# Ledger of designs, part 30: VHH binders against BTB/POZ domain-containing protein 2 (btb2)

Target 1, 284 residues: BTB/POZ domain-containing protein 2 (btb2), of Schizosaccharomyces pombe (o74778)
Amino acid sequence: MSMNSSTEISQEPSIMKPVSSISSFVFNAGFLQGTFSDTTLIIKGETYHLHALFLGRSPVLLQKLIENNPKGDVHYTIEVETEDPYVTKESCLFVLSTLYCDSPRIPAEVNVCSVLAVSDLLGLDTLAFEASSLIEKSIRPETMESVIRFLDPNFEGLERLKMGMYPRFTSGLFNKAIQVMYNTLVSNWNTEYARLLCNLPFEVIKDLLESDKLTVGASSMARYKLANEIVKMRASFRKQNHIEGKGDESVVLAFDEGSRGIQLVHIAPGAESRRKIWKATSVR
Key: E = the ipSAE of ESMFold2; O = the ipSAE of ESMFold2 at other seeds; V2 = 0.75 times the mean of E and O plus 0.25 times the DockQ between their complexes.

## First folded at step 18 (VHH; framework vhh_7n9e_1)

Design g1 (from p05 with S104K D107N; at its last look DockQ between E and O 0.85; V2 from the best seeds 0.00; counts 0 for: pae O 2.1 > 2)
Fold by ESMFold2, look of step 18:
Structure g1 (fold): chain B 284 residues (1-284), chain A 122 residues (1-122)
Amino acid sequence: as target 1 above (284 residues)
Amino acid sequence: DVQLVESGGGLVQAGGSLRLSCAASGFTFSDYGMYWGRQAPGKGREWVSGITYSGTNIAYASSVKGRFTISRDNAKNTLYLQMNNLKPEDTALYYCARDQGDVKESNAYDYWGQGTQVTVSS
């Protein structure tokens, strides 16, 4: 008895129904196995054996392929050099794999900040935007320090914080982080935010604590006490880390702001004595 | 189901302006980032501009920065693209898209609209 006369082929006028899509073959045989690779790609000393056709979906890699296009039967060799610590082997593998897919998604297991860094490096604007959107959604007390570090990994200060390291995609993240802090500072200042508050520039601390968007109890005394605790914490941090010569910080009540206001002041090194003398000599 | 419906395209002379709209339904609009893409004849898809869920972070492709402005109205569940100083190379089918959402979500699609044609003549 013929088994072929009872198959699914006899149920429909066609020769076959593929089990796997061509996309699955391309990803598995091409990206994962490197079958028929024609390109050696080097990123931060790591080597990847890939395919110029798919790498060309990156405008950065396409330009390098065009500039380094060997004639004849040779393979391409292209290099992308960077000192960016967020560009890692794991994130490069993920981002490069997206060039072999039509609709990639960023999974929970991947470092989204590193995905943004690699996506920006390779000119993959959709993926970089997706990563930046995920980072913004992830901003909460538990993640705040890592997000702020990502924006300013070298402690450059407020101007870097406002832009981040990838300005096209990170310029709004600091503002969002500050908005989240307005709603979470009081409950987290000595716990989740402790190290972060010690490392933030004074002008950020001043703007945060003086802002009417921050609610601290019903009176200026509650805000004054919180601000003093944070200033004390920052001073202890500087002492423990042997940071000298930066001057002092203090908090004063600002009566002409309806008793709700405070003012944080930075006293430059050596100016403390002159300020005290000035106040004394102003008394008649 | 998620639906994205683009409108506002048309024929315009070089140097002119158009405002595209994207009406969103089937999901909580204010929870998602949104972006515009375009596809010119014989070209691949090009990302144009994106705006995050809160509206605080906005990005543009270098080719449109300074000429295009993205915005959103969460009360109307609508995404906008104001296109000024249009050039013939801006001719394309423009579509809006939703970001992937939370990393926990599944079965989200990158593109849901059919797009709106923008044609810029010289």
Scores: ipSAE 0.685, ipTM 0.892, lowest interface PAE 1.5, mean pLDDT 84
Fold by ESMFold2 at other seeds, look of step 19:
Structure g1 (fold): chain B 284 residues (1-284), chain A 122 residues (1-122)
Amino acid sequence: as target 1 above (284 residues)
Amino acid sequence: DVQLVESGGGLVQAGGSLRLSCAASGFTFSDYGMYWGRQAPGKGREWVSGITYSGTNIAYASSVKGRFTISRDNAKNTLYLQMNNLKPEDTALYYCARDQGDVKESNAYDYWGQGTQVTVSS
């Protein structure tokens, strides 16, 4: 048997020894310098001079390119309209740059929520999923308020919180946030979570504090005291900020129930049967 | 080494079902989000579905929503894709992938499996 291949250098030289990466050239000459740009892209009033070939990797931008220049003219002008405050110039630049790369990564320096917003807008599902995964990994007491605000920036309520603003990618984030709160509420309710708890819908506060997944001290009295502190904090917040028409909230003791010994009760403004509602020991 | 191995592909009639599996090794599976992609002949890669590390956040491409179900078993280091009501348009090489991980891993490379072929007749 001949053993030539393991110990010898090839007699014939390679005819392909490129000095620089084509990927590096495309990114620097194409995206950064705009060499031979053929497309004017407008997003939220900002103008980008880019290349239809690379923009076509976005299904949203591809459709707009086809619709606005069906003969393949020498120049494209396309617009993506949005009033989404998470769509920023910085996030658009980053996301658009990923169209010029093989394997883009989201670095720590960019706003991941804004990356999700832009990637969803442009139909970049892999990048949107990557962003949502990073947001989920970032959920902790210090970030909780910003994540919840991202899910429901206009304070629409529980149904918006459950879906978020980009339901395909955000619909599970609220559940994860609540799971984290079960383990961190007791240590953070009056500090990192103070403003958040004041702004959450009553239904969320009720489910959180009544849940057997939340552990508060050794007794039902500890849970009762914590719930009362949070209800009191919420009432003070509404008064200080002139938030009216929300009715009253209170905490009652409940025994022999799956609610861990308490029930939170809300009386809507103008309710005629407030006392009868508070006498009930069962939650709806 | 990070390794992702897909299985469960094959030939099925339109309207049929398949369940794909992705066996993961070489990393802490429960720390990473996972996703399925596919590549049809002569076409680019298409993202199909993703599931975050905890399993609480799941996303689907619009073309497969309601027909496909992604899941994970962190105890078995395995990702799954249940594909129902298959159509000829679903014919592709299906591969699983790991997400980028933490943002502090700036030098992480993409990790993709070799793929498993799904062919839907008619």
Scores: ipSAE 0.663, ipTM 0.888, lowest interface PAE 1.6, mean pLDDT 85
ESMFold2 (binder alone), look of step 18: mean pLDDT 82; pTM 0.825
ESMFold2 at other seeds, look of step 18: ipSAE 0.637; ipTM 0.875
ESMFold2, look of step 19: ipSAE 0.648; ipTM 0.882
ESMFold2 (binder alone), look of step 19: mean pLDDT 82; pTM 0.822
ESMFold2, look of step 20: ipSAE 0.590; ipTM 0.862
ESMFold2 (binder alone), look of step 20: mean pLDDT 82; pTM 0.821
ESMFold2 at other seeds, look of step 20: ipSAE 0.596; ipTM 0.860

Design g2 (from p05 with V103I S104K D107N; at its last look DockQ between E and O 0.65; V2 from the best seeds 0.66)
Fold by ESMFold2 at other seeds, look of step 19:
Structure g2 (fold): chain B 284 residues (1-284), chain A 122 residues (1-122)
Amino acid sequence: as target 1 above (284 residues)
Amino acid sequence: DVQLVESGGGLVQAGGSLRLSCAASGFTFSDYGMYWGRQAPGKGREWVSGITYSGTNIAYASSVKGRFTISRDNAKNTLYLQMNNLKPEDTALYYCARDQGDIKESNAYDYWGQGTQVTVSS
């Protein structure tokens, strides 16, 4: 790329032409070997011996470098504190290495969710967007549970699912996951999605199974049977795992609710469980 | 052969608006996420906004959120950036870029355009 050093008149100095690749020296001698490291970086108790010049490409680390040189020391010591379980040593090493590269790429061998977490922590917006885009492309029945866990690792519920843990980059992932489920639920509900469906909030299950966007056979009876199987699977899961106090769930036929024809209902804790297969009216 | 060609830049007074376009060719546009970046003289590159392949995830840098709107037209293989309420700090060379695609494409080269200059007068 061409560099212009002046706003008035371009400066065209006579300088030596480079003979060897400086980028190879920067990565191998600098990052890998630590030649002339001047910074001790601490993230979650792990120590990294790196170079302030390259760490300054992170807005977050640059600010800490500026703040943490109060005595004019020749060696920087900076710390980034986090409790995020997705921030791991392996992913920190990868993300930090990208500061020593031109045009870094996320390889298949790395945990992309952890790359997003570290990238967000260090203010590396390009890399965070790249990671979120890769996660979105990876959403399929085989990966759905891991993506949903990444969005809501602490089982906080629907509002966390909608935002994820890094809202600037994850706020659309749940909606995409639901769109994929509309096309894949019928073929995967008792296999790839079995555990996921047992752990999703009732509100999500209700919206998914009542939606016109989900196609289940030609009649409301096919949808009723599927919904009832899923509700039974969730109830068995709660019993097997000794989960109490959540009440019961049931499915009723709703003949006046158009093409979906069912309604999922939640029965409050302490009420007798009842299973009804019809209702008189409904509102959409 | 991947090509990204930006247009729509120019000189505009503070508070004004511009609409940038990025014409893409040489790849299946609808399979890739796209983003805008910018580079001001004497400063590093700054990510501005991104939109994923499906359009379901859109993200903005905090400095432009609420003023800029990213969009894409997959039928025209074109990425857009509507820039409103422009400030002198927005002066930069604006370029579009393609994301890396699928995880198995992680060794692909970066693809970004030559850029279009936006200059916002005080």
Scores: ipSAE 0.650, ipTM 0.879, lowest interface PAE 1.6, mean pLDDT 85
Fold by ESMFold2, look of step 19:
Structure g2 (fold): chain B 284 residues (1-284), chain A 122 residues (1-122)
Amino acid sequence: as target 1 above (284 residues)
Amino acid sequence: DVQLVESGGGLVQAGGSLRLSCAASGFTFSDYGMYWGRQAPGKGREWVSGITYSGTNIAYASSVKGRFTISRDNAKNTLYLQMNNLKPEDTALYYCARDQGDIKESNAYDYWGQGTQVTVSS
């Protein structure tokens, strides 16, 4: 109550100023140096010496830590098995480091597709969404082939393309890719898209070239010529690479209400005949 | 500065519905993906749903799939979360957040709002 108390206040070590950043200390001492690590984590044959407290931020790793009760050991040993080729040492290192950070950012130096793969594997939904958002923003002619390959690396076909390999986060990417192709096909079909168009399922090529959303020149003849060039390119690709049993493809003119002006036709394997696919004889 | 302001929370009975809104300012809303997170009492933060800048790629946490719908209105700089068939487990502080944006962006990234309380009684 007295305001006249004057005493020297000693410098007490117990009121030390904070380290400039707790997050910096945690990352450097914990993640980088492994100080007081209590967990050996094995992913795809690679070993990481980390901390259960931070690994528990991954729901997948937390479950494995809870299930693992080493009876005589003071350290946890947990393993995450995968054959996913997108799960790499570099991507695992980056994603695991985010468990030691408050606000991770995906830098330009990492493979974003691999970050998505590891994030999905470890149940890190925020980071997986961030990765998928960045992949979507990257979709352009020069990246299209790599994005499509990421969605369907084993060439399973349209149903895989629609979902991708990580459906919770990739199921919208194919639709975006198609939207980009509607606006970029005409100027890129023989260059950036050449190999991609040769490897896409026929159903995708048909839907793309028949769509009213694709604008090709001033006449139906321009669309017909483009479609024939692409079909011929696909046929040459199959021959050059000794791909057999896929049947044949052709383009016919179609003039009905709401028509796109063309129709792509596929003759299934085993139903092939020596006769050619019928085409309309009317053209403008 | 980036500002995110949530609204639309409240008290509802189990099985009820709420629509959350997130008003965004201080950045070009249409250039960024957005997401909702939540934090229940005594638990850590949980990602709920996200929508990319174009709206073409939408993701949900498994616990809310089929019950919640995320959407955005770029003309109004607003993110929405329609929550149907609410359960007591959905009780939490709900916040919206902005994604990283462009891969070339190098600054620290941590933009979320103050949150709006959703309480579901049984």
Scores: ipSAE 0.679, ipTM 0.889, lowest interface PAE 1.6, mean pLDDT 85
ESMFold2, look of step 18: ipSAE 0.643; ipTM 0.880
ESMFold2 (binder alone), look of step 18: mean pLDDT 82; pTM 0.822
ESMFold2 at other seeds, look of step 18: ipSAE 0.625; ipTM 0.878
ESMFold2 (binder alone), look of step 19: mean pLDDT 82; pTM 0.826

Design g3 (from p01 with N107D; at its last look DockQ between E and O 0.66; V2 from the best seeds 0.63)
Fold by ESMFold2 at other seeds, look of step 18:
Structure g3 (fold): chain B 284 residues (1-284), chain A 122 residues (1-122)
Amino acid sequence: as target 1 above (284 residues)
Amino acid sequence: DVQLVESGGGLVQAGGSLRLSCAASGFTFSDYGMYWGRQAPGKGREWVSGITYSGTNIAYASSVKGRFTISRDNAKNTLYLQMNNLKPEDTALYYCARDQGDAKESDAYDYWGQGTQVTVSS
């Protein structure tokens, strides 16, 4: 085997650096070049030619290797089935490459959400935790919509949002996102957060705006005005997108509620018929 | 220079409890997620539990969920693992580790301590 095709004699300073570690050889010859690969791995229709010894570092892949070849034949063919849209070819390549090194590092250029998805799929708990830690640290107004979408990509609702798609590693991310929003809502509600606020469940909007952890200017009327603007924005969004049957939302003053001073109210579909019929008498 | 020093291990009967500590120095503890791993005799490394930098997100391996509790005290730069209802299969060298930190940092995320031995007798 050869680490490069060059026959050039090295000088001080060297034109070519000598190979100094077994780990470098394993990664380059094994993962990158596929030298002596013994396993065909299939994930979402993509094929990878890799090595059972290294794939066995994944508990999920190890189990499949054992099940597919009970006597340890010379060639393994295994498949990992998933419909997860975050499992991509690029992220599978990255995560699989970590099985060939001792000190995997998630670089800034990689989609960390997809790394979490693939590492969870393959039972790589350390890498999944590392990815979740990076996602949590990255939560800010500019990334908030992407993080929320990652937690609930199919718009399943509050229960999914609270847990995320990989609950062992994502169940705390929504809480952190809300904590960030307490400090950033007032300056971002009609810009970075506009679309996000329109798509969040009412219960989340209510808890956010009623919380004493949210600071809205110096007066209680500032909170009331902000809440009304957000409720109106959500109503306009539903009308623009022809979303029917969601009922009405409103904001009332609730000074007997203590420090928050407002209450958001949602009238469920069908409950609209119990509201007082308002009749307007017009003037010229 | 990053230093992680585990303590609190020992010999305990099955069903007993231990509390592990990990004293951290050489870095800003509150900026990093932390986790515990273990290595049983003759076996590979197993991730046990992790806690993110803020303490908001906590994860457990299925083998310890409900029995172990991870926590951190950022004022004391200390990571903890409360281990209850210990079983013989929990016998291992327990080590703490720091996560990789900001993706733009040059450090590897494989900073870990020397470990503290936990032995659970029948």
Scores: ipSAE 0.620, ipTM 0.868, lowest interface PAE 1.9, mean pLDDT 84
Fold by ESMFold2, look of step 18:
Structure g3 (fold): chain B 284 residues (1-284), chain A 122 residues (1-122)
Amino acid sequence: as target 1 above (284 residues)
Amino acid sequence: DVQLVESGGGLVQAGGSLRLSCAASGFTFSDYGMYWGRQAPGKGREWVSGITYSGTNIAYASSVKGRFTISRDNAKNTLYLQMNNLKPEDTALYYCARDQGDAKESDAYDYWGQGTQVTVSS
């Protein structure tokens, strides 16, 4: 006689619990060997022979698989179009492989910026966040130029720098980069940061050098001297590279509150600046 | 060992607000990025929001941007999710997670809390 009643939850059927070796089989036989592949995926002209079941873990690829539901055909062909230079074959291979894993990790040998680009393209928000977190942790003098280039590869200016090329995941990276520069500028301005400082927008240089968060020696004269060296370096860079029409930059002493004793001035092309070298205010 | 304990879930009417907390222990909280995920009945897991170790880089899923706010208190080893203007579609088990950490560590990405249930009624 059955002991089931309306007051009890139905008994679950007996099923086997997966063993740990199933994940190894899925990755090796599935991803690496392509056994039983049912999908041809094309990204930037590169072809990947993969499995719809695993590709469906990407919301972007899932949508494409659903849209390409061939009647009676058991093989999918889907394409993802992009001109993003950070989307590379190596990064695509890595990111696609994570769809075959329980807990993907980004190893040190892959380009994390490219992982972020591909993850964003495929709607893999967890992996994109992981990549952005690693990029942030990597920000130091030796990597600073690379990070800034990633945020603004076409030198569009401050607004692009603040957002980066993948705003959902990169909008905070510039602020972190600036925070690192406050603590590392004095010892790196003419070495690791030399090329970077020459290419940054004037507004960024001005905000950086005028900021109370930057400490330069014990006096406003130390900051004035550093600022002049950087402005001079930027001017030499423009001349050496035949960059014209940008006007001139200069540094004046300023003793008002919030300027740390200096002010950087941009002189528009064909105009003369009204520099106040003797201005004195209560800033000490 | 890493431990993450969520709290603050409950039943709330549409348009209401709720604040989730995630108490972290077993690691140096300020060295890691943290994120929230959720899982609704009959749906897969959805990443909701993340905040990097320094707090300077914050990301949101498009479905929650403008309504949810992630934050962290490194002094209390606690991650928060302020949820405003809640909708029935926000009904899910919410869990917090730690980012992967150093490249030489294995399985650090797998640390999730047990979750806290959020139910939004109309």
Scores: ipSAE 0.615, ipTM 0.868, lowest interface PAE 1.9, mean pLDDT 85
ESMFold2 (binder alone), look of step 18: mean pLDDT 82; pTM 0.828

Design g4 (from p01 with A103V S106P; at its last look DockQ between E and O 0.87; V2 from the best seeds 0.00; counts 0 for: pae E 2.6 > 2)
Fold by ESMFold2, look of step 18:
Structure g4 (fold): chain B 284 residues (1-284), chain A 122 residues (1-122)
Amino acid sequence: as target 1 above (284 residues)
Amino acid sequence: DVQLVESGGGLVQAGGSLRLSCAASGFTFSDYGMYWGRQAPGKGREWVSGITYSGTNIAYASSVKGRFTISRDNAKNTLYLQMNNLKPEDTALYYCARDQGDVKEPNAYDYWGQGTQVTVSS
């Protein structure tokens, strides 16, 4: 029955240590541990236990929190539905974590395209712009196919490529990709760009190969040869993958002032037959 | 030290125009994307418009699309925002910021200026 409380406190100084900074506490205890979570957030079937106060920094999530009206209960259950394949658990975790931070940065380990997708979904315009800027800066031969697929994942064609799937933030990326391709096509057409060139719309291939911004050797014959190699590669790709009904492509030497030394032409399904029938009839 | 200084704010009638400027120093301006944000009285920050380092990708908030034009002048290390057809809802403190630049940059972080006040009267 000894009263040595002062000595006992002195014995265990670790129980008297200072609390963590507010920023560290918010991120570690709040986001990472879910301490005192008051919200169940569901995105694409994945569940996150988080805090309405911090989620409210997303205008999209704030609207959903306001719409939730539990009567005698302050716990929220909110859902964000999407079929976007770029919205992944990993990207959601990262983007949601930024609601618990001041001035977060996108690390090298995260898929920046997926960060853009989730940021756009949650109305986080600053982060979405940051992601788009990083994607643009990173466009190279090694990344080109993945960027183009991000812009047009469903193969809709040129108009989708020009806008991307998140037009507010992606509508300039295709033009930048084309600018990079002007300087890198000759060295990469049969390697890094091979599959990409086979899948690009004909209109894109035509504009790329006919452009004066593309330099191919010292003569129009060098450009003609390269264009034929690419057209042949595209035709072989269609044959190997049993892609039918697309017609044929060819390259001709151009003779007019408005030409770029060559012209790529697309022969629609059936057009060859009509031309051949006409030629045979008119000659006879 | 990164420094961003906004100017060009003021009082303007609804339907009027203003041009904001952001003078940048302490970093290689042409290596970074830039953006404008605003903060209305008693509200949080709202992203307004951004322009990437190359200028090939320009983005606008839906509330300002068609009325505002972002641009940059690398010779003067200056970012601009031309604001036309101004509305009372555009009343805010406008600030500029630079983007992250590169995931590999060891000290990369978001910088923003002190802002310039825009007030739109009816």
Scores: ipSAE 0.520, ipTM 0.827, lowest interface PAE 2.6, mean pLDDT 84
Fold by ESMFold2 at other seeds, look of step 18:
Parts: C-alpha cells; structure tokens; sequence
Structure g4 (fold): chain B 284 residues (1-284), chain A 122 residues (1-122)
C-alpha cells in the first residue's frame, strides 16, 4: 500500500499514516499493550496480562483455559508451575509473543535453549523443533560445554545426556555433539574442552578415546599420551574439588588389538588395593 | 525460488500404510531441518515430525510415534514420511516444511508445500 500521494502539478505529496495490518495491530495493541486483556497468566512467579483467544493456540494453556471458564466471568486466572531454570522471563516473553503473530522466527539475541524449554512447557512443538535445530547447528568447541550442560544440568550421566531434559526434541543432540568432538578433541582438549572433559561420565570418555572415528596425531603412541593427559586432568579435577566415589581411571596399551591400541579402565573405589592393571595386557 | 512438492497421498483403509514424499528445490537442502505438518478438516495445523539437517535428531508428535517414520535423502533433496497402521484420526492434508535456518539468516518467507491429501476410511 502506498503511504504517499502526489499530483503532476503540485509536487507536494500528502502523507498518510499507514493503516496497521491486522497482524501488526494484534501484536502491538494486544501483546505489547495488553489492550482488552482477559487473562492473568502466572509462570514461575511472573505475571502476564494476555488474551485467552491467543493463548489457546498453546495446547497446554488451552486446557487450563477450558478448565477455568465459568459462565458470566470473562476473566481467567491460570498458572503454569515449573522449577526449570531454563524457563526465564525473557524466554517466556518471546515464546508468548509468538502466539500473537504468524510465522515467528527465533532471533539471535534470545537464548535458544530457554526457548526450547518454554516451548516444550507450553506444547509448542513447531517452535521447540526450530529451537532444537538451531542448537544442533550451533554445536562447536566454544559452545560444547553449554550444550552438554543443557542436556544434563544435574550431572545425572550418560542416559540423561542421550535424552536431554526435553526428550522429544533433544534426544539426538548428544550424538551430534560426539560427532563434533571426534573432529575437534585433539585441538581443544586442554582449552575449550578442559572443564567439559573433567565433568563427562567415564563411559563417554572411554568411548571417545577408544573410537576409530577419533584421529590422533601422526605418532605411534599419540593416542595413548592424549588419553593419559585427559585421565590425569580428570583425576586432578576430582581431587581439587573433593569429588569422591568415582574410583580410579587408567589407560593401558592393548597390543595385538587391530585398530586403536588403547583401553581405558575404571577401577572401583578400593580402600586398600591399588594393584597395577598390567595383567590385562599380559593375559591377552 | 524455494519449492516443496508433496506426493504419495490417497485413500487407504484403517491399518494400512502410505509413504509420502517431499521434493525440495531452490535452496541447499542439506543445510536445513525439515518437518511434516498436517491439517485436518476444521482444525488448525499440527506438527507431525521433524528431522534436523544432519539427520541425527528426529522428533515425532506423541500421536504418531511408533507408527510414522521420517527420513531424508540429501543426495536427492527429498524428505519422506512412512505412515503405518493408519487410523481415521490421521485423515488430513499433509505438508512438508523447512525450518528457519541459522539465526543470522534474513527473515525468509514461510516455506511449505501445497500438501497431499491422506484419507483413512474405517
């Protein structure tokens, strides 16, 4: 639509304010200004004054609105309870705003992990998938620790890592992270990955370092040396932080094995016995 | 120009199977995640299943998990949906869609096809 008009003679254009599209009016007057709001929504102690018509696009919020719809009362009060630290005010504002517009996009300044958390909470599957796809594309050495922490924020271990906290949308992200680590571990193990490697479960460290998908140096023993450096780094981390109950870890050479020649061994916590583990190499 | 063309729909009896295809062109298919959605008569759009650009992360709506299988062939620029044990509730117009891409991508048009009709009789 043209915002200006002019005549062949005058050259003095008349300027009209553009008439807001329906979508622009709904977003500005509705979401931003709260004009005619009919719903008080409470998420994690924060209050939002919004509109049942638009909130109903969330299956989760629709159910709550249906349950709280008395005749003659046009005001709703609904609450969504969560302890999820990734559900933040900023991410709730963004995700709720998407209910007021067509074809929203996740902007660069928003925390995508938090968008996934809120969209999953509200049953917004398209937005949750979009967020998961963006997280996958962002996996690189400098983001790896934050992605792994997002998958397993409570350090529960490998089974949580494989699923993440939002399994419908995060269950493949750990496999992608491992694929990236195969190509980036050697250059980043003592820098970008240092804290990450100290906090990963032993099973993950073992699978990474023993895998034929990992290429380590051009020396005949480069893999053995790298694995020992990482095991030593993990042991020092546990001692410095008083982390107990993990037992000992070690690396052995596995002669007469075809592909990679090392084996990482976890030794259960022992009160007295600290026997050397060379027996595995001598009996095989 | 981005084009998404769905095919493989039709009429099938309950318990039957169909395989949907989505031919993509006009963009680098392997850089984007893809998903299937559906729209039943008188209802809004429902997300069905998605697969990320690498194929490593696959998601399903709870209503179709275990019955539907999404896949992609990046060499052929084609997205697939294998639908087994079909129910009358699966009757809908099925469409494929592309995800938004990288956060640095300019605002792009929504890219989805015209859809292919799936009708499941009892």
Amino acid sequence: as target 1 above (284 residues)
Amino acid sequence: DVQLVESGGGLVQAGGSLRLSCAASGFTFSDYGMYWGRQAPGKGREWVSGITYSGTNIAYASSVKGRFTISRDNAKNTLYLQMNNLKPEDTALYYCARDQGDVKEPNAYDYWGQGTQVTVSS
Scores: ipSAE 0.607, ipTM 0.866, lowest interface PAE 1.9, mean pLDDT 84
ESMFold2 (binder alone), look of step 18: mean pLDDT 81; pTM 0.818

